# Designs tried in a protein design chat: VH-VL binders against Interferon-induced very large GTPase 1 (GVINP1). Part 13

Target 1, 242 residues: Interferon-induced very large GTPase 1 (GVINP1), of Homo sapiens (Human) (q7z2y8r1479to1720)
Amino acid sequence: DKRLFVLSILGLQSSGKSTVLNALFGLQFTVSAGKCTQGAYMQLLKVEETFTEELGFDFVLAVDTEGLRAPEHSNKSKDRDNELVTFVIGLANLTLINIFGENPSEMQDILQIVVQAFLRMKQVKIFPSCLFVHQNVGEATATDQTMDGRRRLEQKLDEMAAIAAEQEQCLDVTCFSDVIRFDVNTHVYYFAHLWDGNPPMAPPNPRYSHNVQQLKSRILMTATQESRGNIMKISDVKSRVQ

## First folded at step 2 (VH-VL)

Design z4 (framework fv_zimberelimab)
Fold by ESMFold2-Fast, scan of step 2:
Structure z4 (fold): chain C 242 residues (1-242), chain A 122 residues (1-122), chain B 110 residues (1-110)
Amino acid sequence: as target 1 above (242 residues)
Amino acid sequence: QLQLQESGPGLVKPSETLTLTCTVSGGSISSSSYYWVWIRQPPGKGLEWIGSIYYSGSTYYNPSLKSRVTVSVDTSKNQFSLKLNSVAATDTALYYCARGEDYLWGSYFDYWGQGTLVTVSS
Amino acid sequence: QSALTQPASVSGSPGQSITISCTGTSSDVGGYNYVSWYQQHPGKAPELMIYDVSNRPSGVSDRFSGSKSGNTASLTISGLQAEDEADYYCSSYTDSSTLVFGGGTKLTVL
């Protein structure tokens, strides 16, 4: 009966996903009790009555993953992670790809999993919408004007897309924008360290609040767009997860 | 109220480069929520998408025109421009600029310029 | 040559309902819910009437509705009025992350 926007969050284990989710929605929405299904934690957020017509949906279903496994784990763990990624992307209207810190190997791991999943979905005509959220980075990297950081991310996405295309035998794919419509300069959000200064318990970085509001605005605009083209009913999600 | 207006030459010689500019007023071209588009329409015929640009400078082009087309954005002037190389008589058309609502799946244009006629003739 | 097929013309009388079809393939109309419809009066720029298959922009009459079944999208105009006489174009997103238009349909209100 009720219209639903599904927001999924993917990230490596211990990537700080809950911090971003709480910052986006913690004090803004009426939150129902959460439920864990197939390794994904699902929480229903009720849109205030006065905004439901403007936004085009009644609820937001926030889907958070348990966390993707480290590369050292067995092939069984990799299969489980791939199933989880496929499930949450397939369920979502919008997927946030959460990267924590500046470790290149961890970034490559999550990008590889995500790009492979998107390419496979493209082959079966499922076109997930995504945003990249890069957390716990230096002050310079957190600015919207960090061209070097964005170009490096674009290069890595293109490398992962080329590798995935070879593995999946997709000769018409040479870069990430061939997989989904994506602009690295407008669909990536960088968050500086939460704390302003060296101690972890220092007061929150003021620029973090600005970036949260910008991301929140983009998510709501995306939700409004999705509600017009791909809106889901609560009954549709229950059929999918039950 | 957002308004878009095309400007450029009404007549271009064969083999030359066509340059058109779209001026955006009543709104900022620097918005991350939108992308900016060129579309053309030969007299008496249908619409053809030429290319799109995000305010960041990322571009997407119609494959049939990709070798000849460049779209650029100038955020300081609140403008974006089309450059089409090696024009021929078949490039004679009304050229429209438009705003696309972006975010990965948006493929519709909610604001259009009035169009400017470009004739390719010697 | 257009990627999406529309009838060249349709006609109706005031008060009738008419439907304009837009047929593509599984790589465009059939594969995506990103179909838009534009109305163009003679000498004017196109105006968005429907986006994302079935949604109306603010200010567009509820007489206009959109739908899709398989590889065919449809624009329906109910309670046809003289001012509806115009050319109508559909457009769709494609597998190549490009945008294509239909050939256009001339609606004549008799």
Scores: ipSAE 0.006, ipTM 0.466, lowest interface PAE 12.6, mean pLDDT 74

Design z5 (framework fv_zimberelimab)
Fold by ESMFold2-Fast, scan of step 2:
Parts: C-alpha cells; structure tokens; sequence
Structure z5 (fold): chain C 242 residues (1-242), chain A 124 residues (1-124), chain B 110 residues (1-110)
C-alpha cells in the first residue's frame, strides 16, 4: 500500500487555485483525475521515485472544490457547501486556503465556511492543518504587505470565528486560535512574485523563478512535516469517503 | 456610549513593576474591529505608543519598550492591563488607554476613544 | 529617530489658514493611508480630528482637512479660531504592525 498525502485547496470560483497548483506541482505527472460523489474534484499526482523518501509519501491527492457559491442562496445550497467543505477538510493532511483579493465579500464567504468547518471538526476531535496563501501581491510592496496582510487576516478570521461560535452555540470560542492551532506569523504564505493577471488566463510558467521555488519548497516542507506523524495510505481514502 | 477608565498606583518606586488596568464600559472588548492600546506622555513631552492588544491575546509592542512591557486582556472582566518592569524616573508620565478602530479589509487604523489618563510618578 | 517629524510650533491669526506637516518614511506615512491627527488641549486627553489621511469623524469641523504626498502628511486648519490653540500630533501605522507618533506641534493663535 502506497503512502498518500492529501492536499485540499479551497477558494471561490477559479480565482488563483490553478496558479497555486501550477506553482506547487508545475510539471507533476497526473495519474488520474475525476469528481467524487460529494462534488469535489480530485487529481492524483505521482511523486518521482527519487524524492519519495525525502518527502515521506508516494502520491499526492489534490482535492479542489468548484462552485462553492451558487446563484441561488437556498438553505439546501448552503448546507451542501458546508457539507462539502467539511468533507474536504476532514479528508486532508493539509488544507490550503487560497486568498484572492479581487472581492472582499468572496473572501468573507470562504473564511466563514472554512472556520465553521474547523469548529465542527474540533467538536469531534479532528484537528486539521491549514495554510493561507495570498496570490498576486505586487513585488515592489511585498514585504510591507506581508506584515499588514497577516494582521488583517487574523482580525477577519476572529470575526468569522465569533460568527461561527454563535451559530454553533460554542460559548468557549471567542477567536480563531480557539478553533484550531493557528499562528498568523507562521501559517500564512505569499506568492508575491507570481504574474498578477486574472484567471483563467495562463500565467508565465513559475517553475523557473527562484522565489517561486523557495515558496514551493517551504510549502512542501511544511506539508511533509505535517504528514510525517499522520500519513495516509491509499486504502484509508475508502474508509473516509464512505 | 463606550468609555475607558485607567486605574493603578500614582507612585511606584524605581526598579519595581508598574501595573495599570483599563476598564471598558458601554461596549465589549471581544470585538474583531478593535485593538486596545496603551499610550504615555511624560510631563511636557509628546505622545509615545507603548503597545496594543487584540482580544485574542495578540500583542504588538514599541521596540524601545518590548523587553520591559507586557499587555494582557481579560475578556470576562472587559479589561486590559499594562505591566512595565524595572521602572525608572524616565517612566514618569500620564498613561492613557485607548480603543483603536481597525477594519480588517479596508485597512482603517485610528484611535477613536481615549481614557482620561492616569499620572504615574516613579520616585523613591 | 523612529518618530514622525513635525514642526515644533506653528502660528496664525484668526481667520487665516495654517498647515502642519508630518514626515515619515516609506515604512509608515509613505507606505500606508493610515495617518491620523489628534488635538490635545492643556490638561486633556487627545481627541481624534482626522483619520486615514483625510477623513473627519462626526462632530469635527470641516475647517480641518488632511492630505498626503509621498512621505509627508499634512493637517490644514482654515478659518483659524482661538479654540484651535492646542498641541497637534500625527500618528501612523508601520510595516512592523506598530504605531508611531509625531513629536507634536504647538499651534498658537495670535
């Protein structure tokens, strides 16, 4: 049975998700791809044999959620989205939460659903790992925006945690760090050196950028560290999907 | 209407720890839109930012004071406090607490409500 | 060293307009639109007059206006009145998620 690292990527629409996947997995070989019953799109990637011992896994299962926001805002649609996100987070060794600064309302929707899912996971003693990634930050102001961006993200996560706690009647939760182990200084990464265009246009190939390789390596190292104590086997996916 | 009130000793001996508390009334300290701030003003001199705290416990300190300062928050009492270690005569000042409005996405940062200030004298 | 630079004093006559400058660096005033101005009368706590470079809180006279160019923010007081006599402080957010005040400017209404 081969070792499987499950990487979930959350975001509304296609805003930056493909850019993150291309930055992390550029020329990786896809073994299979498809949609599961819960509505998530899954893509199985084979790790080159030369690197399997360094990384501690043989395959990466990339899980994406498409169409989280529907035109109709019925209770059924909202429940479906929460169910899908909860499933995706529960399946993952690491969840990447893609932040694309196009629309503040879209950001709030993503964060609210994610925080609510984490709160529900906490109640059943499941402690997922997550990283936040910002896309398309201008190079000239990248360092200044990083510190300010972290401060704003913590504030918004706490706002979403308070809303989720009220909805779930969890009086012992007042901030996001009460929901999962989170440090805004270490769990947020920026892709400042990526092309700043709108999806779905193809960005320049980031594989050859030194800065892109540094961020990719850091994210993969973080993923490897998170997976070392809790690695999944391919057979384990069946029990979690069922 | 939101009000802030400082409390603590008027006199502290050199080398001892100064402890001040700010009581928030008319509103909740557990708000994602606000940081809670300590500012001081030595007699006849300008304002100096000491540090700020978010209700989660996240703190930001003036680098010149960071080794001596601790700010804490008690959301159950609707209070936040300042501890300044190893005080000297140069720490004699009016100490203010203030509320800092911050919009997480719009990026607004300003202090809209201030306490009346409490005078702390460091003397033997 | 890290404080924002303001003139120590400014003077004007009733009805005139005066401007107080606040100069920092690209890591504070120049890097963010988070400059605020505070008025302090003797024996009183500071009061917010301008926030985010140019916005006025409710209750602040439209005689007070703010602006910014590069690393320098400015507070302008038009139609100067006797009660405007006070100390004025600018403040800015910094790239280190900290705050810095200017040295303060004493406004004298002649």
Amino acid sequence: as target 1 above (242 residues)
Amino acid sequence: QLQLQESGPGLVKPSETLTLTCTVSGGSISSSSYYWVWIRQPPGKGLEWIGSIYYSGSTYYNPSLKSRVTVSVDTSKNQFSLKLNSVAATDTALYYCARQYEDSWLGYYYMDVWGQGTLVTVSS
Amino acid sequence: QSALTQPASVSGSPGQSITISCTGTSSDVGGYNYVSWYQQHPGKAPELMIYDVSNRPSGVSDRFSGSKSGNTASLTISGLQAEDEADYYCSSYTSSSTYVFGGGTKLTVL
Scores: ipSAE 0.000, ipTM 0.467, lowest interface PAE 13.6, mean pLDDT 75

Design z6 (framework fv_zimberelimab)
Fold by ESMFold2-Fast, scan of step 2:
Structure z6 (fold): chain C 242 residues (1-242), chain A 122 residues (1-122), chain B 110 residues (1-110)
Amino acid sequence: as target 1 above (242 residues)
Amino acid sequence: QLQLQESGPGLVKPSETLTLTCTVSGGSISSSDYYWVWIRQPPGKGLEWIGSIYYSGSTYYNPSLKSRVTVSVDTSKNQFSLKLNSVAATDTALYYCARVFDYGESYAFDIWGQGTLVTVSS
Amino acid sequence: QSALTQPASVSGSPGQSITISCTGTSSDVGGYNYVSWYQQHPGKAPELMIYEVSNRPSGVSDRFSGSKSGNTASLTISGLQAEDEADYYCSSYTSSSTYVFGGGTKLTVL
């Protein structure tokens, strides 16, 4: 059977997702696409034959949670998002958690749901890998913003982990790094605006390309490490989807 | 300059629901930098945080009050409101609305309303 | 919910310095640099005097200063004046993403 790498993307815009996938795998072709549940869209991508031995997998299953951020105005929508996020993270070899804008407080509910999902998985001994991608940060002050942003994100994740641990009676959890292997200096990537001016007429931002390459290297490293252990087969995904 | 003003009933009967509204003027409640907060103070006693709300509707509540409290926001009216269910005489207090910079910067209450006295009595 | 420990009262004469302590645990005062202090005159709303342990808002006299050592934060008022007579409250953010307040300290001048 063929080897499969499952990449889940929470909140990442379609254009950003395609940029990451194209930068990581070069030329690939979609062989299957569709919705697996409300709010999730799946694409099966065939890795070009030239790269399959180097990467250690034959296909990528990309899972996108378009529309996850809206709406927050009811208890029913919060329950739906919680179930969707838990499903998507549980399915994946690697989950990219996209944060939009400079202040992640706009994503606070999503971060809380994500932390709770990781804590639940830790209790059943499932240890997913994750990376945070923070898009649309200011270019002029990006260095100061990224340092301050990392500190704020880490503090908020630690707070959410402590709350979740108290609610779940987990005495061994005091911060987010107790929930999942996480280092704010290496697992968070900040992207300035894609364009130097008003899209789509503006030229591409050069710093965006640099950050994509760094994220690509991390994703590739994670995928390569996974392929040297127990890798997923296509039949395994069918068992989870059905 | 930004101002906060509480409004609501001065007297509520035991077991009923207390409803208070805070009106924000001189600035927008739809700010990504701030949470909007309810704090109370029983006469002659100290301060107690009740809960906080973000303009998106995300809420955080004092665990001791969580089962009885709901905070809501109406961005079109530049207002946020407190509902406290099943009130008792121990809920008699001055109720303040306030603003806090949340998310790793200060976590300090920098602007306060004047406070409104709510008495719970039969 | 746990209140922070402050002395019930403190007193001083005009021109002297006084210090008010605020003691918590490693899950609030000791764990974060998010301690704030509030001044409350009778019949008035609290006013922010210090935030982030030691920072003053614009308009607050430099006679007011804040510090922290371990689980104890301190507010120091130098050059005491009659108008400093008020109740003072400390507050801290907690590891449970809540806010706690001290019991309050009544400052008497003269």
Scores: ipSAE 0.000, ipTM 0.403, lowest interface PAE 18.3, mean pLDDT 73

Design z7 (framework fv_zimberelimab)
Fold by ESMFold2-Fast, scan of step 2:
Order: sequence, then C-alpha cells, then structure tokens
Structure z7 (fold): chain C 242 residues (1-242), chain A 120 residues (1-120), chain B 110 residues (1-110)
Amino acid sequence: as target 1 above (242 residues)
Amino acid sequence: QLQLQESGPGLVKPSETLTLTCTVSGGSISSSSYYWVWIRQPPGKGLEWIGSIYYSGSTYYNPSLKSRVTVSVDTSKNQFSLKLNSVAATDTALYYCARDYGWELPFDYWGQGTLVTVSS
Amino acid sequence: QSALTQPASVSGSPGQSITISCTGTSSDVGSYNYVSWYQQHPGKAPELMIYDVSNRPSGVSDRFSGSKSGNTASLTISGLQAEDEADYYCSSYTSSSTWVFGGGTKLTVL
C-alpha cells in the first residue's frame, strides 16, 4: 500500500490530457490505466524513486473526465456529467480546470459545470484545491494575462457562482470566492504556445516552458503540503471508486 | 431601459484635476456581470479607452494614463467617477461612460458624452 | 495616431456593398478574436454593431457582417442605405491588457 496523489483534469476535450501529464511528469512510468465505474479515465503513474521522499508520495493517479459534454448540449446526459464531475473533484487532492483557447462559449460551459460541482462539495464540507489552466491563448503577454484576462475570468466565475447559488438556494454565496478559496492572481496559469518545440505541434517541454515549469512547481508544492494530512493510499481509492 | 449620464465641469484649467461622474439608472452598478468604463474622444479624432472598474473596486487603466487616472465607484449612489490629474490641452475631449458586459458584449451601452475643454 | 489602421473615408451608392478594413499587429487583431465595430452618427454616442469579429448584437441588421484574416479585420455593409452614413470605428484587445481603437472611417452614401 503506497502513498497516492490524486490529480484530476477537467475539460470539455480530453485531447490535451496526455500532453499536460507528459509535460508535468514526462519521466514517470505508467503502471495502469482504465475507466472507473463512474466513467472517468484513470491513469496511475509511478514517481521516480529518487523523488518519492521529497514529494511525500509514491504514485500519481491522474483522473480525466473523458467525453464530458457541455451542460446545454443534452438533458439526457446532464445528470451523468454532473455526477461524474462531482465525483472526480471529490476524489482529487488537486483539480486542474482546463480552458482551451479564447472561445467564451466553451469557457462558460466548463465554468458552469465546475462551479456547480464545487457548490455541491461546499455543502458536504470537502475542501477541493483547484488551478485554472488557460491553454492556447495566442500571443498574450504576462501583463495581458495578469490584468484583463484574469479580470474577465473573475467576472465569469462570480456570475456562475451567483447563478448556481440561486439554483441551490445558498443564501451565503454571492461570488466564486464564497464557493472555494480562490485568488485569480495565484490560481490561474496561461499557456500561450502549448505546442512550442521542434517540430511544430510538438508537446510542450517543461524544461523550456516557463509557464509549464511554474504550473509543475505549484502542483508539486501542493502535493508536498497535502502529504502531511490529505494524501491517500491506493487502498483508500479502491474503496471510493467501487 | 439602462441609461448612463455623464456630469462634470465643461472647462478645466491646465494643471488642475478633472472630475467626472457617471450616473447609472435602470440597472444596478452592484452587479457581478458588468464593468463600468470611461472612454474619451478628442474633437474630430478617434476613441481612447481610459479605464474600467468592477463594483468591488477593482480597476484597470490605460497604461499611458495610469499615473494620472483614478476611477472609483459609489454603489450607494449607483455612480462611478473619473479623476484625471494634471490636465493639458491634449486632454480636451468628449468623455463617455459605458458598460462592459465582460466576456459577452464589449461597450454595449454608452452615455451621451460630456465635452471637457482644457483652457484658461 | 491610432493603434489600429482604418481608411479615413469610404464611399458607395445605395444598394452596393462596401468593406472597411482595420489593420493591427500580431499583438492585437492578429492574436485575439475580440474585435468590435462601432457606428457613430454626428452628435451621437457610438453604437455596437459587431463584436467578437463576426457576431451581431440583437437588433443589428444582417446587412452588417464582420470577418478577420491575419492582422486585418473587416466590416462589410451590404445593400448600402442612406442611414448607414456615419463614422465607423474598430476596436481590439491587446497583449498589453488594453483596449485600442482605430482612427475611424467616414462612410459617405451618395
């Protein structure tokens, strides 16, 4: 029975999953992969032995909501998607919320799902940690992404929180920070050129991408801090996915 | 039904501070959906974004004006205001207040504009 | 000078189609799909005609359409009418966290 860090990745498209995981944990070995009963795709990665004491865990369980649909596309699968997302967030030590490109409609869809799930988690006193990853945002500078980009994301999260709070009749929720602890200045990471490399369209290399290195450092710091009280063991996860 | 109306002095002397107020009616300024904006237009020239404010007090400014500009909000009066320090003749312009529906509709409602002339 | 380049004037006859260009750089129009177009009649405030490159607000005639290729956005007005005579301004978000506007184009309907 080994120590496990659970990393969940939420996004409307699963195509970026392997790219992000390989960029963050490119030298780790995949020991198993498959779907759980809830429908999430799970991949177990073994941490290199030289890093296990420093990080405080032996394995990373990467959880992906593969096949997640936008909330407005189908009422028939909406309950399933909501249950899946709530399960995946609840299982995770850290959840990455993947927003792709600058399409406001797709951003709204994923934010609606995420805020609703976090609001349900608040009711059962679960503390999820989350980071927002905004991928493929063109030539945006650090200044651009720090000011107007974050401003618009903060506004949209607050809108989604207000709507979700009204639907769930939560009187004490008026903005996203009331749902979970969130700071737009420290919990959002931007990747303007995720395909940087030679040849073009190559996966990002964490050794050469400042944004990827910054995200990796945050993930590892969170994992190290969580190992003091919130880290799970493989046997604990088996009980919860069954 | 939303209306925005600018108010302030029509004449300001060089080196003084320009103060303008925008009164919002038919809608609440205390809404998480909107940013409230100042945009100016020198006579016969194009538009220039000055800055934006969220109802919480968070502000975003045009870097070329940031050292001279302060935007503030008064939710109890449903108003927001612009202070522009150390004015010069080049600050002579029509000053508009506007609404920005963030990620949806940029600058979707405008006031009528108020002409500010910087001279003796 | 304005950050975005527009022709100073354009003209057409009723029923024709005209196009107004808005040229920026890779750090504004070329990188962001946040291009808007505003119509301004003399003595009036600007009115939003197109947002996010090609979307029309409710109430704007389908004679107005927008597009973008590389660093240049375009506003096309089909079936030109006398009431279309106005100044037209484009705007774009920039990599410096600002909103910038074009110099404006005066449309004359003959």
Scores: ipSAE 0.000, ipTM 0.437, lowest interface PAE 14.7, mean pLDDT 74

Design z8 (framework fv_zimberelimab)
Fold by ESMFold2-Fast, scan of step 2:
Structure z8 (fold): chain C 242 residues (1-242), chain A 122 residues (1-122), chain B 110 residues (1-110)
Amino acid sequence: as target 1 above (242 residues)
Amino acid sequence: QLQLQESGPGLVKPSETLTLTCTVSGGSISSSSYYWVWIRQPPGKGLEWIGSIYYSGSTYYNPSLKSRVTVSVDTSKNQFSLKLNSVAATDTALYYCARHSYEYDWGGFDYWGQGTLVTVSS
Amino acid sequence: QSALTQPASVSGSPGQSITISCTGTSSDVGGYNYVSWYQQHPGKAPELMIYDVSNRPSGVSDRFSGSKSGNTASLTISGLQAEDEADYYCSSYTSSSTLVFGGGTKLTVL
């Protein structure tokens, strides 16, 4: 009888996924202690009553992975990660792809796995919704530096899409926009989550706190728009998981 | 300062293809911060979005025009173009090109060309 | 006609405030905070006045403000001046990832 929104978060180990969840749902409380199933940690979060009409759901099922790592010479490890990613994306109304730092090589593993999963899902006509969350992008994050980050991410996504298309024999795919509906300017959000810790002894910046709350509202609004009313009841999710 | 300039024929015969080009100066089309947009306005009527393009070639079209419209980009010439097939008298309008900015926030069309009048008649 | 409903005309005297409405559905104005407003003087291209419901571009007078309630967005012009006489158009994103415009409102400064 209650409406459920399923939110999946994918990222490398130690990528600050809990910071994103706390930023989005800081006013909610956890109804369930959580459960780890097939490498995914699931928590049921109750939306504060005053927000349920605005958001259009009563509960959030947060699905988090233990962290993704792909050793260079292990086909078995990569298959496990691919299966886990496909599973958590398949459960979700919206998937957040959490990227930590500015190192392109650290991003390549997660982007490769995610792009391959989306491409495989496209072939069976499943079109998941996703947003990219980029954290800890450095001390001198300004609007022009954020634009440079978007260009790098788009170029890398296009590269990974082309490689995945060759591997999956998809001749109609040449860039990431061919895989899912994606706009680097509207589907990527940047958090300087260490702003209060950089420098470590500085008091919190009031403008930063305001900006984080504004980004939270924008992400939640985007999440409801991307789900396009594909809200489930709790019993429907139990059927999918089992 | 950024400037957009439409160019193309002022008169097109029914059933032919309309081709318009927008030349961008004072800024680069090869930027991840912007989409480039075609909008039209029939004489005495309101605005209608035709389509948008990203420098990578990704396009979004008005569903009512999608079967007849193609937008393309030429980053080497800093231009983007509109092709509208099988034109009819109802396609008579001022055609504008514009920039859609996402640079620092969710967007709006912040720079417009002056518009070019296209008349469809025999 | 147009996808979004605007009054055909509004009028006011210098120094007064006027409001122009833009009504859609939950699939456009009501579902998204991506409403823009454009001002068009005769013979000229439209100019962006408001984006994302209530934000002003640099250079736009603070006499112009935007808001939204449910499925209706509003443009308010305070301290009305003769130069504000123009056509005004609203625009919104839709659930189909498209853009739609209102029919336009002619503002007359008496």
Scores: ipSAE 0.000, ipTM 0.412, lowest interface PAE 17.1, mean pLDDT 73

Design z9 (framework fv_zimberelimab)
Fold by ESMFold2-Fast, scan of step 2:
Structure z9 (fold): chain C 242 residues (1-242), chain A 121 residues (1-121), chain B 110 residues (1-110)
Amino acid sequence: as target 1 above (242 residues)
Amino acid sequence: QLQLQESGPGLVKPSETLTLTCTVSGGSISSSSYYWVWIRQPPGKGLEWIGSIYYSGSTYYNPSLKSRVTVSVDTSKNQFSLKLNSVAATDTALYYCARELWFGDYYFDYWGQGTLVTVSS
Amino acid sequence: QSALTQPASVSGSPGQSITISCTGTSSDVGGYNYVSWYQQHPGKAPELMIYDVSNRPSGVSDRFSGSKSGNTASLTISGLQAEDEADYYCSSYTSSSTYVFGGGTKLTVL
């Protein structure tokens, strides 16, 4: 049976996620047709045979979420988003949380849902890894203010974790790192604009390429370490997806 | 009321590691609102920020000291500590621990009394 | 050397007003509204007097006020009293996500 690494991507704007996914995987992997299950869009990517032993898996299942936090919001929509996020995080070996810009307060509702989902996963002994990806930030912000952005995000995540813990009556949780393994200095990646200036006449931003390579290296390192004993089989996923 | 107290040796030999501990009382170090900080003052000179730590263990260091400094936190003891490697006479200073407000407001509101560290053979 | 420039000393008589300047660059004092001032009596720890350019902590006398123009922040002490005699340090957050301090100003009350 073939070994599978599940990579989930959460975010509010699908076009930015598609750009990162294409840059990370592109033609390095063979891509199958997509499938939609419970509001999640899934793509199966085949690892080239020369890398399967080194990486410890044969396929990557990329799970994308689109349509989170539609402008018109209702109780029914909130319940759907909560179920979708919990499903996507629970399925994954690694979850990428794709944020546009650096204002965590604009993402408060989504961060609250994500933290609550991780807290629920912890209660049933599921510990997926996560990485934060900040896209479409200014050049100065990506280079000069990354420390401030990271500190701000960590404080906001801890605030959301405390609120979620109180609501779930989990007295042993005081910060986000109590919920999931997280280091703001190593688990957050900042991406400047893809283009220097206004598209379509702007040249590619060279710093964007460097950050994509760093993120890709981190994902592959995490996947390789996970393959030691926690890797899933394709047959296992068929049962869980249906 | 919140109080911070530095402790550690007052004399360190050149090339050795300086270790200082700050004990926080009257409040919890496990607060998402605050960072915990080391600041030093060489005799007759101004203040120099060494580094800040969040209760999660996340650290932020002065680039001029980053290769030699490590700050750690022990939330169970309500303490945080400074290790400065390969000390020289220029590291002789009063060392303060302090609490930092960060994000929205940027300042140090509570300070320890300071501890004098002399680097001498 | 200190990154922010303060006069080494300033003096005044009781009841007068004095002003201490703190000059930096567009990467610290000029770029942010995160300037703080600290009072240090001999043998004592620094005490926060002003934060975010002009805000005063609870318990600090209203005789202390702060302001900023361009790359220069100022601390003004009105109705000068004997107990104001101390060293005063300014500090600013920087574009490198660090803190810098002034060299300090010794205030003498004549």
Scores: ipSAE 0.011, ipTM 0.523, lowest interface PAE 9.2, mean pLDDT 77

